# Miniprotein binders against q53ft3: the designs that were tried, part 27

Target 1, 195 residues: q53ft3
Amino acid sequence: MFGCLVAGRLVQTAAQQVAEDKFVFDLPDYESINHVVVFMLGTIPFPEGMGGSVYFSYPDSNGMPVWQLLGFVTNGKPSAIFKISGLKSGEGSQHPFGAMNIVRTPSVAQIGISVELLDSMAQQTPVGNAAVSSVDSFTQFTQKMLDNFYNFASSFAVSQAQMTPSPSEMFIPANVVLKWYENFQRRLAQNPLFW

## First folded at step 21 (miniprotein)

Design Ya1
Fold by OpenDDE base, fold request of step 22:
Structure Ya1 (fold): chain B 195 residues (1-195), chain A 107 residues (1-107)
Amino acid sequence: as target 1 above (195 residues)
Amino acid sequence: SPESYKKAKEYAERAKRYALFAQKYAELLAREAIKNNDPESYEEALELFREAAELYKEAAELFEKAAELYEKGDKEEAEKLMEEAEKYKEEARELFYEALRLYERLR
């Protein structure tokens, strides 16, 4: 029913179904994970009026699980990206997973999905900044990438008077890079999905 | 005991949630069967979800009765009802998972 994806790792499509309405993925070496994608496989939909509350669980300093509500998946929104790297400092929230005997491997976290009524889900408040708005985060990432590239390229900029003759090398004027950057930013601002 | 009462109530609420969940799947399958004009392919899974829902309801009722007995101090009879309710819940669970497996094959 559900899949879990961590960048640079194999996709997990076999959740442990710990109850009729509860699914768990183990995330080894969770401290290296910045983002997790939770998605529906498309094999079994939610029933009408139901969705999934997505929780993250990590061991605290005492080895006790701390659960936090990340957000939701539904038939209308069958996938979501969550940032988990900053959650280590968060307070635990109420969760439906009870005292699960998490295999006390200090390096293993869990993603839990609880199938619930949409009306009940609407009353829940996810932890702040966990839900990555796909569009906003993509725009921010793209902007940071562009800025990084521009800064890197511009750091090599020299005037023609400062150039050492190298007839075997091709040179691109810095103004071409700037124009490209400005045009790309304009397109991105108009439509983040222009490409 | 207050603890036993609380446990029985928790189990009752859980069984009620599972009953609703099974019922909601039965409703989903019924709609899909109509949409796809294929009631025969959905019938087995549909019936299993319905049966699971009924068994979960029975389990929930028994857990509620057990809670009431715990509150009255009738521990022995409460424990018998808890055991009976657990049997219904486990049977319902088996049917529920079988129904899910069958439904997945239809998708």
Scores: ipSAE 0.752, ipTM 0.902, lowest interface PAE 0.6, mean pLDDT 88
Fold by OpenDDE base, fold request of step 22:
Structure Ya1 (fold): chain B 195 residues (1-195), chain A 107 residues (1-107)
Amino acid sequence: as target 1 above (195 residues)
Amino acid sequence: SPESYKKAKEYAERAKRYALFAQKYAELLAREAIKNNDPESYEEALELFREAAELYKEAAELFEKAAELYEKGDKEEAEKLMEEAEKYKEEARELFYEALRLYERLR
């Protein structure tokens, strides 16, 4: 039902379903994580009038779990990006996950998704810094990623006259990368969610 | 004990939530069956969700009764109801997960 993505890591598509309405992802080495993407797989939608409250859990200095509400996912908004890097000093909030006997290693955090009524979700207040979900933030991230890729790829650009014959290597014309970049920027500007 | 009462109430509320959740899936499947004009493919999963919802409701009622008995001090009878409620809840859970598996295959 749910997936979890951390940049630079493999996508997680197998949540632990700890209850009928509760799903958990483990995030090893959570201290290195800045952002987490939580998304619906599209296999099973939420029922009508329901959505998912997304929580983050990390061990405090005593190894006790601290839970914080990050935000929400719904059928209408099946994915969300959350910033978790700044949450490490926050106070715990009320959470629906109870005393889960999850063997917690000190380096492992959790993303919890609780399936709830939309009306109940509307009464909840996420931690202020967690929701990156402004279309603007996503657009900025995507633009930065694109710029990074373009700059990286362009740094290896050589003229044909500068090329040494390497028959075992394939080369992509720089113009192809540029055209791709320009097209992607245009699409992103038109619709940040075109992909 | 006050703790036993609280526990029974918590279990009752949980069972009620699960009953609603199962019911909401049954409703979803019913709508999809109509939309796709394929009631036969959805029938089994739909029935399982409905049955799960009913069993969760029964469990919830028993947990509530157990809570009332704990409040009255009838611990032995309350514990029997808790055990019975737990059986219904576990049966409902099995059906619920089976229904989800079946539904996922339809998608």
Scores: ipSAE 0.752, ipTM 0.902, lowest interface PAE 0.6, mean pLDDT 87
Fold by ESMFold2, fold request of step 22:
Structure Ya1 (fold): chain B 195 residues (1-195), chain A 107 residues (1-107)
Amino acid sequence: as target 1 above (195 residues)
Amino acid sequence: SPESYKKAKEYAERAKRYALFAQKYAELLAREAIKNNDPESYEEALELFREAAELYKEAAELFEKAAELYEKGDKEEAEKLMEEAEKYKEEARELFYEALRLYERLR
């Protein structure tokens, strides 16, 4: 349903669904992360009247999770950039994750997404320094991440003559990645917020 | 005990939220079936969401009844209802996830 993107890292497209309405991404080495992008993949939309509250969690000095509300994603605003570099020593927010998703490792934080009614989300207040909405900054960040993704995927390209049969594996032709990359770049250049 | 009562109430409220979530997906799929003029393709996933919503509602009712029994001190009967409610909840979850997977394939 959701993707999570950090500059210099592989995009995550397989959230851990920890409950019917709760999704989690792990962020290893979170101390080096300044921004994260949370976005909808387009595979499954929210039902009408619902959206996603996005949280950031990191372990406190005792190893206990501290959760902070970053903001929201909805069908009408399907992506957002969140600054997390200023949040790693803050006080937690009220949150819906309870004990089912406790962060226990000091170097791993989490992004949590809770699917909720829009009316309930309207009463929530994100921590004030999290959301980033500058189009130019977002475009630059996204372009670098797209370039890195394409270069990484392309580094594994082989010709048919170089392949050995591997019947237990599934493969994607390299041109599929290229077509996606080109299409996304064109759409991003026309409207950096088309997504 | 007070802790058992609190747990039963929490589980009931959670099941109610899941019932609503499943119902809203069923509503979404019904609208898409009409928009795309393709009700046959959506029928199975739509019915799975509806069935999941009903089972979550049944689980929520049983959790509520268990909470009432805990408060009255009928612990043994309350625990039986908690176990039965958990079975409905787990069945609903399997149907809900199956419905989501089927919906994703329609894309």
Scores: ipSAE 0.702, ipTM 0.881, lowest interface PAE 1.1, mean pLDDT 81
Fold by OpenDDE base, look of step 21:
Structure Ya1 (fold): chain B 195 residues (1-195), chain A 107 residues (1-107)
Amino acid sequence: as target 1 above (195 residues)
Amino acid sequence: SPESYKKAKEYAERAKRYALFAQKYAELLAREAIKNNDPESYEEALELFREAAELYKEAAELFEKAAELYEKGDKEEAEKLMEEAEKYKEEARELFYEALRLYERLR
């Protein structure tokens, strides 16, 4: 349902579903990460009237997770870029992941996505520094992310003759990925804030 | 105890959210089935979401009852309801995840 992308790293498309409405990506070496992209894979949409609240978690000085709301993804806005560098440990507010025993490695940060009603999301306030404010920096970052994603996805391309039956896996034709990439680049060039 | 009461209430609210989520997926699948003129392909996943929703509702009700019993000091009976509610929740979860897997294959 969700993907997570860090510049210079492999794309993560396999979120850990820790609950019916909760998805988690692990981010090792999080101190080196400036920005994270969270996006819908397009396989399963949000139900009507629902979206995703995106949270970042890092261990505090006591090793306890501190979750902060970064922003949102929806069917209408299926991707977002968040700056996670310089996020200070805020006071741990009650967050949707707080009651979950998520096995954590102290050196690993997490991106959490909580599927929620849109009306409830509207009442939430993201941390102010998480939004990418500069269009130029956003465009450059997005382009690097796109290139990274395309290169990553293309590295897994196999011919039909090389494909082994795997009923548990879904396959996406490489041309679909390319077409998506080209369309995304075109939209980005027209309006960097098209979402 | 106040802690047990709080826990039961939290579990009830969670189960209610899961019931709603399952119901919303059932509604989505029903619409897609109509749109694609293929009700047969969606039927199994649709039924599983509906069943999951009902089981989550049952779990939620039992958790609420458990909370009330905790508040009254009937700890033993409350714990029995908590255990029963947990069984419904786990069964609902299995159905929900299976429904999601089926739905992903339809997309």
Scores: ipSAE 0.664, ipTM 0.869, lowest interface PAE 0.7, mean pLDDT 84
Fold by ESMFold2, look of step 21:
Structure Ya1 (fold): chain B 195 residues (1-195), chain A 107 residues (1-107)
Amino acid sequence: as target 1 above (195 residues)
Amino acid sequence: SPESYKKAKEYAERAKRYALFAQKYAELLAREAIKNNDPESYEEALELFREAAELYKEAAELFEKAAELYEKGDKEEAEKLMEEAEKYKEEARELFYEALRLYERLR
């Protein structure tokens, strides 16, 4: 039903359905994550009048889960970008034990999605530091994806003189990728939602 | 006993939400079947959502009755209703998940 994406990681599309109306994604090494995208796969829509409340959960100092409402996804807004870096464990003052360079074991946070009536969702208030502008966050995420794709594709560029003929393979000129990249960036800057 | 009353009420409310959720999917599938002019492809999933909704409603009624019995101090009978309600909920859940799986294949 849902996907979960962090820049630089493989998309997760296999949420754990922990109840009829609740879905969970694990986020290992969550302390290195600043933003997460939650989106609908398009496989199963919400029924009319329903949507998804999106939560972030991390273990507190006692190991107990802390759940915080990030925001919402709906059929009309099927993707959203949430900032989670401000929701991690708070900063502490230096103290005798904290002066040592102690390696922390990685901890696993979770993204939870609860399917609810739209009327119920309207009565909920997300944590303020998790609220993001869809336009700004969408543009930032999209730009990072474009940069990553371009850098990857460019690493395979060869000149015509370096090519070995291979009639069973299909090829595209490298300048097509560059022109697409430049055009996409220009259009994104003019209208982040053009696609 | 106060804890048991609270649990029964919570389970009743959850079952009501699941019944509504299943019912709304049944309504969605009925609408899609008409729009696609293909009622036969949707019929099995639609029937499973409807049946799940009915079983969730039955579970909710039994959980509510159990809460009433806890309030009256009839703990033994309340616990029997809780167990019966859980069986209906478990059956409804299986039908609901199968319906979702069938619906995903249609999409």
Scores: ipSAE 0.701, ipTM 0.876, lowest interface PAE 1.1, mean pLDDT 78
Fold by ESMFold2, fold request of step 22:
Structure Ya1 (fold): chain B 195 residues (1-195), chain A 107 residues (1-107)
Amino acid sequence: as target 1 above (195 residues)
Amino acid sequence: SPESYKKAKEYAERAKRYALFAQKYAELLAREAIKNNDPESYEEALELFREAAELYKEAAELFEKAAELYEKGDKEEAEKLMEEAEKYKEEARELFYEALRLYERLR
């Protein structure tokens, strides 16, 4: 349902679903991370009237998790960039991950996503420095994500002579991916927030 | 005991949330089936979400009844209801996850 991306790292697309309505990504070596992107894969949307509250958790000096609300993702805003560099010594807040409050490995933080009613989310207050809305920062991060996706997809390209047909597989011409990439770049330059 | 009562109430509220979540997915699939004019493709996933929602509701009711029995001091009967509610909740969970897998394939 969700993806999690950190600059310079492989994108995570397989969240741990720890409950019907709760999803977790591990962030090893979190002290080197400044920003995290949380996004919807597009495979399964939220139901009408629901969305996701996004939390960050890091271990305190005793190894106990300290959870902080970063912000939200919804069908209408399916991705968000969160700054976490300023939160690594922050104060904890109320959170819905109580059953997951277990001792953590000292260098591993977590991103938690809790699916909730939009009305319930409207009463929650994120930690003030978590969301990033700078156009320059957003554009640079978006371009890096775009490049990473294109390079990844392209690394599996094969020629017609090397293709191994399989009844369970679908194929697309490589130039379709390139065309999408170029169109996305053009649209991003015209409106950084179009997606 | 107070701890047993609290646990039963927490499980009841959790099951109610899951019932609502499953029901809202069923509503979403019903609308997509109409929009795409393709009710046959959505039928199995839709029915699984509806079944999961009903089983979560039954689990929630049993957890609530167990909480009432704990409050009255009828621990043995309360624990029987807790075990039955947990079985319904786990069955609902399996149906819910299967429904999600089927829905993902449709999209």
Scores: ipSAE 0.677, ipTM 0.874, lowest interface PAE 1.3, mean pLDDT 81

Design Ya11
Fold by ESMFold2, fold request of step 22:
Structure Ya11 (fold): chain B 195 residues (1-195), chain A 107 residues (1-107)
Amino acid sequence: as target 1 above (195 residues)
Amino acid sequence: SPESYKKAIEYAERAKRYALFAQKYAEMLAREAIKNNDPESYEEALELFREAAELYKEAAELFEKAAELYEKGDKEEAEKLMEEAEKYKEEARELFYEALRLYERLR
């Protein structure tokens, strides 16, 4: 149903569904994470009148989870970027995630998504400044994601003389990826929110 | 005990939420079937969501009755209802997840 993306990491597309209406992604090495993107895969939408409340959790000094509401995703806003760099010592808030049978689980930060009625979500207040409100922070995340994809794709570039024949496999010329990268970067500089 | 009463109430409320969730998926699939002019493809998933919703409702009712019995001190009968409610809930969960799997394949 949902995906989770951290700059410099592979996208996670297989949330742990811990209840009918609760989904979790693990975030190892959470101290190095500044932003996270939560998005709908497009495979299963929310039912009409429902959406997802997105939470971030990290362990406190006693190893107990501290959950904080980051914001929301809905069919009408199916992706959102959240800043978490300032939340790693923040206050806990009311949350719908109870004990999740993690008695022996190593301490790990998590993204939790709770499917709820839109009316109920409208009454919730995200922890301050979790939603990306800085154009500079949004631009930085977007640039890192752009660089990550380009660097990864480019690492597979070969000349025609170096290619291994594979007639059933499709290929994309490297200059197509470069042109996409250059165009995207230019558009980002003109309007950081164009995508 | 106070702990048993609170647990029964919590389980009842949870089952009610799941019933509503399943019901809303059923409503959405019914509209999609009409929109796509393809009721045959959606029929099995739609019926599973409806059945799950009904079983969650039954579980919720039994959890509420168990809470009432705990409050009155009829612990043995309350525990029987809790066990029965859990069986309905688990069956509903199986149907709900199967309905989701069928729906995902249609898309």
Scores: ipSAE 0.669, ipTM 0.869, lowest interface PAE 1.3, mean pLDDT 81
Fold by ESMFold2, fold request of step 22:
Structure Ya11 (fold): chain B 195 residues (1-195), chain A 107 residues (1-107)
Amino acid sequence: as target 1 above (195 residues)
Amino acid sequence: SPESYKKAIEYAERAKRYALFAQKYAEMLAREAIKNNDPESYEEALELFREAAELYKEAAELFEKAAELYEKGDKEEAEKLMEEAEKYKEEARELFYEALRLYERLR
C-alpha cells in the first residue's frame, strides 16, 4: 500500500502490516537520516473519508519507543517528505559526562502509518520541525528518489519467456512502472509540489 | 480486575475501528463496481469486506460483554467471552486480508 524512501538507500515497498490499519517500516542507522519520504504505491487507495497519520519512532536508551506524529498522507496528497533530523537529536538519554561517554548502542527507528478517519486526523498536531525542505532541495531529493526507484524496479524486469511460475508472488507489469516514472518526472518538472 | 476491564474495552474499540475500516472499503468497492459497470468482478471482495465488518462487530460486542463481566467480578465467564471474541476477530482478519488481496488484483 505504501512506500518509504531515504536518500541514498533502496526504496522500501514492503511495509510490515502490524494490524489491519497499521503499517511499519524499519529504519536502521536512523541517526544518519535527515529526511524520509512516505508515499502511496497506488495499489490500494484509502477508503473515502480516511487517510494515513505518519509517525516517526525511535527507541530511547531503555529500548522504549518514542513516537512522534510527522504529518499525513491521503488520496489527495499521496506523498510527503518529512524532516526527522531534529526529532532524534533533541530527545534521548544524556549521561552527566555526555562528551566523555564514548559507548553507544546502535538503534533502529520506525516509520508508522495509521489509517484513520480524516476528521480524527484533523484533531492531531504534527511535531513542528517535520517540515519539507526548500523547493530546490525537495526537487533534487525527489529526482534522486525517482531514479533510485526506477533503477531498482527495472533491475528485476524479465520477459515472459524468462519468467518461471511463482503463484505465491505478486507482480507488476514493467510498462506500468515506466509510465509512472515518465508521468511523475514530467509533472515534477512542471510543478515540484504537484503531489 | 481494572487491567482486565481496560484490556476488554481496548479490544472492543479496536474491533469497532476494524469494522468501520472494512465497511468503508465495502462502500468504496460498491461505488467502483457501479462506476465501472462491473459488479461481477468486485462481488467476492465486496462480500468478504462486508462479512469481515459483521464479524468485527460481533467481536466488539463480545469484548464489551466481557468488560461488563469483569466489572461484575465474573472473571471466568469474562475470559470465555474474551476467547470467543478473539475467534471472531481472527476470522474477520482472515476475510479482511483476503478481501484486500482480491481488491489489489482487480486494480
Scores: ipSAE 0.665, ipTM 0.865, lowest interface PAE 1.3, mean pLDDT 79
Fold by ESMFold2, fold request of step 22:
Structure Ya11 (fold): chain B 195 residues (1-195), chain A 107 residues (1-107)
Amino acid sequence: as target 1 above (195 residues)
Amino acid sequence: SPESYKKAIEYAERAKRYALFAQKYAEMLAREAIKNNDPESYEEALELFREAAELYKEAAELFEKAAELYEKGDKEEAEKLMEEAEKYKEEARELFYEALRLYERLR
């Protein structure tokens, strides 16, 4: 449903779904991370009237998770950039993950996404100035994510001579991926808000 | 017993949220089926979401009844209802995840 991107790292597209309405990404080496991008993969949208509250979590001095609301992702705003560089010593906020049975490595931070009613989300206040919603900044991060997706998808492309003996395996034709990438790139350059 | 009461209430509230979540997906798929003039393609996923929503609702009602029994000190019956509610919840969860997988294929 969701992807998570940190500059200089491979995109994560396989969130741990810890409940029907809760998703988690691990962030190793979180002390070196200044920004994180959270986005919808486009495979499954939120239902009408619902969206995602995005949280950042880090272990305190006792190894106990501290959760902070970063902001939101919705069908109308399917990606967002969050600044986390100033949050690694902040006070925790009220959050929906405390009653969940979330498995976590003690030294790893997490991004949590909670699917909620839009009306409930409107009553929440993100911590500090975490959200970065400039159109120019969004376009730049979107371009980086498109490049990353192209490189990622291309790693699954194989020639006919390299095909495996298992005919049930799925393969991505390279020309299809390139055509999609070029089309999407042109649309973003012409209208950064076409989505 | 205070811990048992709190647990039953918490589980009831979770089940209610999941019922609503499943129902919202069913409503969305129903609209998509109409918009695309293709109700046959959406039928299985839509029905699984509806069934999951109903089972989550049943689980929530049983968790609430268990909470009332814990409050009255009827631990034995409360525990039986908790076990029954968990079975409904687990079945609902399987249907919900299957519905999501089918919906993803449609997209």
Scores: ipSAE 0.676, ipTM 0.865, lowest interface PAE 1.2, mean pLDDT 80
Fold by OpenDDE base, fold request of step 22:
Order: structure tokens, then C-alpha cells, then sequence
Structure Ya11 (fold): chain B 195 residues (1-195), chain A 107 residues (1-107)
């Protein structure tokens, strides 16, 4: 149902469903993370009148989880970018994740998504500055993400002569990825919010 | 105990949320089935969500009754209701997740 993306890392598409209405992603080495993208996969939409409250959890100095509301995702806004690098000094907020047996690895944070009624979500106040408000920060993040993806994909590029027959595998021409990248960059430069 | 009462209330509220969530999925699937003109493909998942919703409601009612009994000091009977409610909740959960799996395959 949900995906999580950190620039410079592989996309996560397998959230741990810890309850009927709650999903969790682990973020190892969270201190190096500035921004996280949370998005719907498109496989299962929210039911009508429902959306997702997105929380960030990090261990405090005692290893206890501190939860903060970052923002929201909905069917109408199926993806969002959150800045998490500045949240380390915040006080914990009320959160719906209870005393989760969070694997208390000091270097691992979590993104939690709670599926809630839209009316209930409207009463919640995200922590300040968590939502990427600046177009510049968004553009920089997107560019880093794209560059990382291109570099990752290109690292697997082989010539046709170097290909080992693997009938079970699908291959994408490198030129397709390059063209997509160039087109995306052009659109991003024209309008950072083109999507 | 006040703690037992609070726990029972919390479980009741949670079960109510899950009942609503299951119901909302059922409603969504029903609409999607109509939109796609394919009621047969959605029927199993739809029924599972409906059944899950009903079982969650039953669990919620039992948790509420348990809370009332805890408040009255009838601990032993309250604990029996808590156990029964938990069975309904777990059964509902199984159906809910099965329904989700079925729905994912339709998408």
C-alpha cells in the first residue's frame, strides 16, 4: 500500500503492517537522512473519507522512541516529502502507535503511517517545518533522488554482447532510462511541481 | 482495577476503529465492483470485509461489557468477556487481511 524513499537509498515498498490501520518503515542510519518521501503504491487506495497520518519516530538519548507527526498522505495527495533532519530536538507528540516493540536499534528510526478518517486528520497539527515548503529544497531532493536512481541503474548496464541469456528477466534499454531522466529534469526545471 | 477498565475501553475503541475500517473497505469494493461492472470478482473480498466488520463490532461490544464489569468489580466475569472478545478480534483480523490480499490481486 505504501512506499518510502530516501535519496541515495533503495526504495522501500514493503511496509510492515503492524496493525490493520498501521504501517511502519525502518530507516537505518537515520541521522544521515535529511528528507523522506512517503507515497502510495497505487495498489490499494484509501477508502473514501480516509487518509494516512505520517509519523516519524527516532530514539531519544535513553533509546525511547520519540514520535512526531510529519504530515499526511491521501488519495488526492498520494505522495509527500518530509524533512526529518531538524526534528531530533523536538518533544514527542501524541501518536497512535502505542508501546510498539520497536526494534530499539539506536541508529534506526521509523516512519509510521496511521490510516485515519480525514475529519480526524484535520484536527491534527504536524510539527513545524516537517513538510517541505521550499521549492528549492524539493528540487534539490528530487535531483539527488534522480541522480541516485540513474547512477544505480546505469551501474547494471551491459552491452548486448555481455548479456547472459536469462529468459526469466526483463531488460530495459539504457536509452529509455536516459530519455526519461532528461525529460524529467526538463520538466522539473520548468515547474518543480509539475506532477 | 482502573487499569483493567482502561484497557478494556482502549480495546473497545480499537475494535470500533477496525470495524469502521473494514466497513469502509467493503463500501469501496462495492463501488469499484459497480464501476468495473465485475461484481463476481469482488464478491469474496467484499464479503470478507463485511464479515470482519461484524466480528470487530462484536468484539467491541464484548470489550465494553468487560469494562462495565471491571467497573462493578466483577473481575472474573470481565476477564472471560475479554478473552471472548479477543477471539472475535483475532478472527476478524484474519478475515480482514485475507480480504486485503484478495483485493490486491484484483488491482
Amino acid sequence: as target 1 above (195 residues)
Amino acid sequence: SPESYKKAIEYAERAKRYALFAQKYAEMLAREAIKNNDPESYEEALELFREAAELYKEAAELFEKAAELYEKGDKEEAEKLMEEAEKYKEEARELFYEALRLYERLR
Scores: ipSAE 0.738, ipTM 0.896, lowest interface PAE 0.6, mean pLDDT 87
Fold by OpenDDE base, look of step 21:
Structure Ya11 (fold): chain B 195 residues (1-195), chain A 107 residues (1-107)
Amino acid sequence: as target 1 above (195 residues)
Amino acid sequence: SPESYKKAIEYAERAKRYALFAQKYAEMLAREAIKNNDPESYEEALELFREAAELYKEAAELFEKAAELYEKGDKEEAEKLMEEAEKYKEEARELFYEALRLYERLR
């Protein structure tokens, strides 16, 4: 249902579903991460009237997880960029992941997505510094993201002779990915908010 | 104990949320089945979501009853209800995840 992207790292499309309404991505070496993109894969939408609250957790000095609300994703806004650098351990408010025994490695941060009613989400206040506010920062991040995606996708490119018949899988020509990349870059250059 | 009571209430609230979530998926699948004019392909997943929703509701009710018993000091009976509620919740979870897997294959 969800993907997570860190610039310079492989895209994560396999969230750990820790509960019916809870998804978690592990982020190793989180101190080097400035921004995270959370996005819907488009496979399964949110049910009507529901969306996702996106949280970040890092270990505090005692090794206890501190969860902070970064923002939201919805069917209407299926992706969001969050700045996680410089987030300080705030006072742990009641967070939806607090009661869950999530096996944690002390050196690994986590992105958590909680599926919630939209009405409930509207009452929540994200941490102020998590939203990417500048168009320039957004553009730079998006460019890095695009480059990362292209490199990732191209790494899986195989020749026709190397293909093994798999009737259950769909294949996309590499040229289609390239064309998409070029078109997206062009649109981004014209208007960073073209969507 | 007050802690046991609180735990039972938390489990009840969680079960209610899961029931609602399962119900919302069932509603969504029902709409998609109509839209695609393919009720047969959606039937199994739809039924599983509905069943999961009902089992979660049952679990929630049992957790609430357990909470009441804890408050009254009937610890032994409360613990029995907690165990029973947990069985319903786990069964509901299995159905819910199966329904999701089926739904993903349709998409």
Scores: ipSAE 0.685, ipTM 0.875, lowest interface PAE 0.7, mean pLDDT 85
Fold by OpenDDE base, fold request of step 22:
Structure Ya11 (fold): chain B 195 residues (1-195), chain A 107 residues (1-107)
Amino acid sequence: as target 1 above (195 residues)
Amino acid sequence: SPESYKKAIEYAERAKRYALFAQKYAEMLAREAIKNNDPESYEEALELFREAAELYKEAAELFEKAAELYEKGDKEEAEKLMEEAEKYKEEARELFYEALRLYERLR
């Protein structure tokens, strides 16, 4: 249902579903992370009138998780970018994840998504600095994200002569990925918020 | 105990949320089935969400009754209801996750 992306890292497409309405991604070495993208995979949408509250958790000085509301994802806004680097000193907010006995190593943070009614989400206030406000930072992060994806996808490219027939699998020509990349870069250059 | 009461109420509220969530999925699948003119492909997942919703509702009601009994000091009967409610909740959960798996394959 959800994906999580950090620039320079592999995309995470397998959230741990810790409850019917709660999903968690682990972020190892979180101190090196400036931004995170949370997005819907497009496989399962939110039901009508529902969305996702996105939380970040990091261990405090005592090793206890501090949760902060970053923002929201919805069917209408299926992806969001959050700056987490400046949140590491913030006060904890109320969160729906309870005392999750998540065995955390001190270097691992989490992104939590809670599926909630949109009306309930509207009553919540995200931490003010979590939204990427600078176009430049957003553009740089997006470019790094795109480069990471392109490099990853291209690493699996094989020539026709190298292909092993697999009739049960669908293949996408590498040129499609390249064209998508080029088109996305062009759109991003024209309007960093085109999507 | 006041703690047992609070726990029962928390479980009831959680079960109600899950019931609503399952119901909302059932409603969504019903709409998609109509939109795609393919009721047969959605039927199993739709039914599982509906069944999960009902079981979560039953669990919620039992947790609420357990809370009332805890408040009255009838611990033994309250614990029986908590155990019964937990069975319904776990069954509902299994159905809910199966419904999600089925639905994901339709998308």
Scores: ipSAE 0.736, ipTM 0.895, lowest interface PAE 0.6, mean pLDDT 87

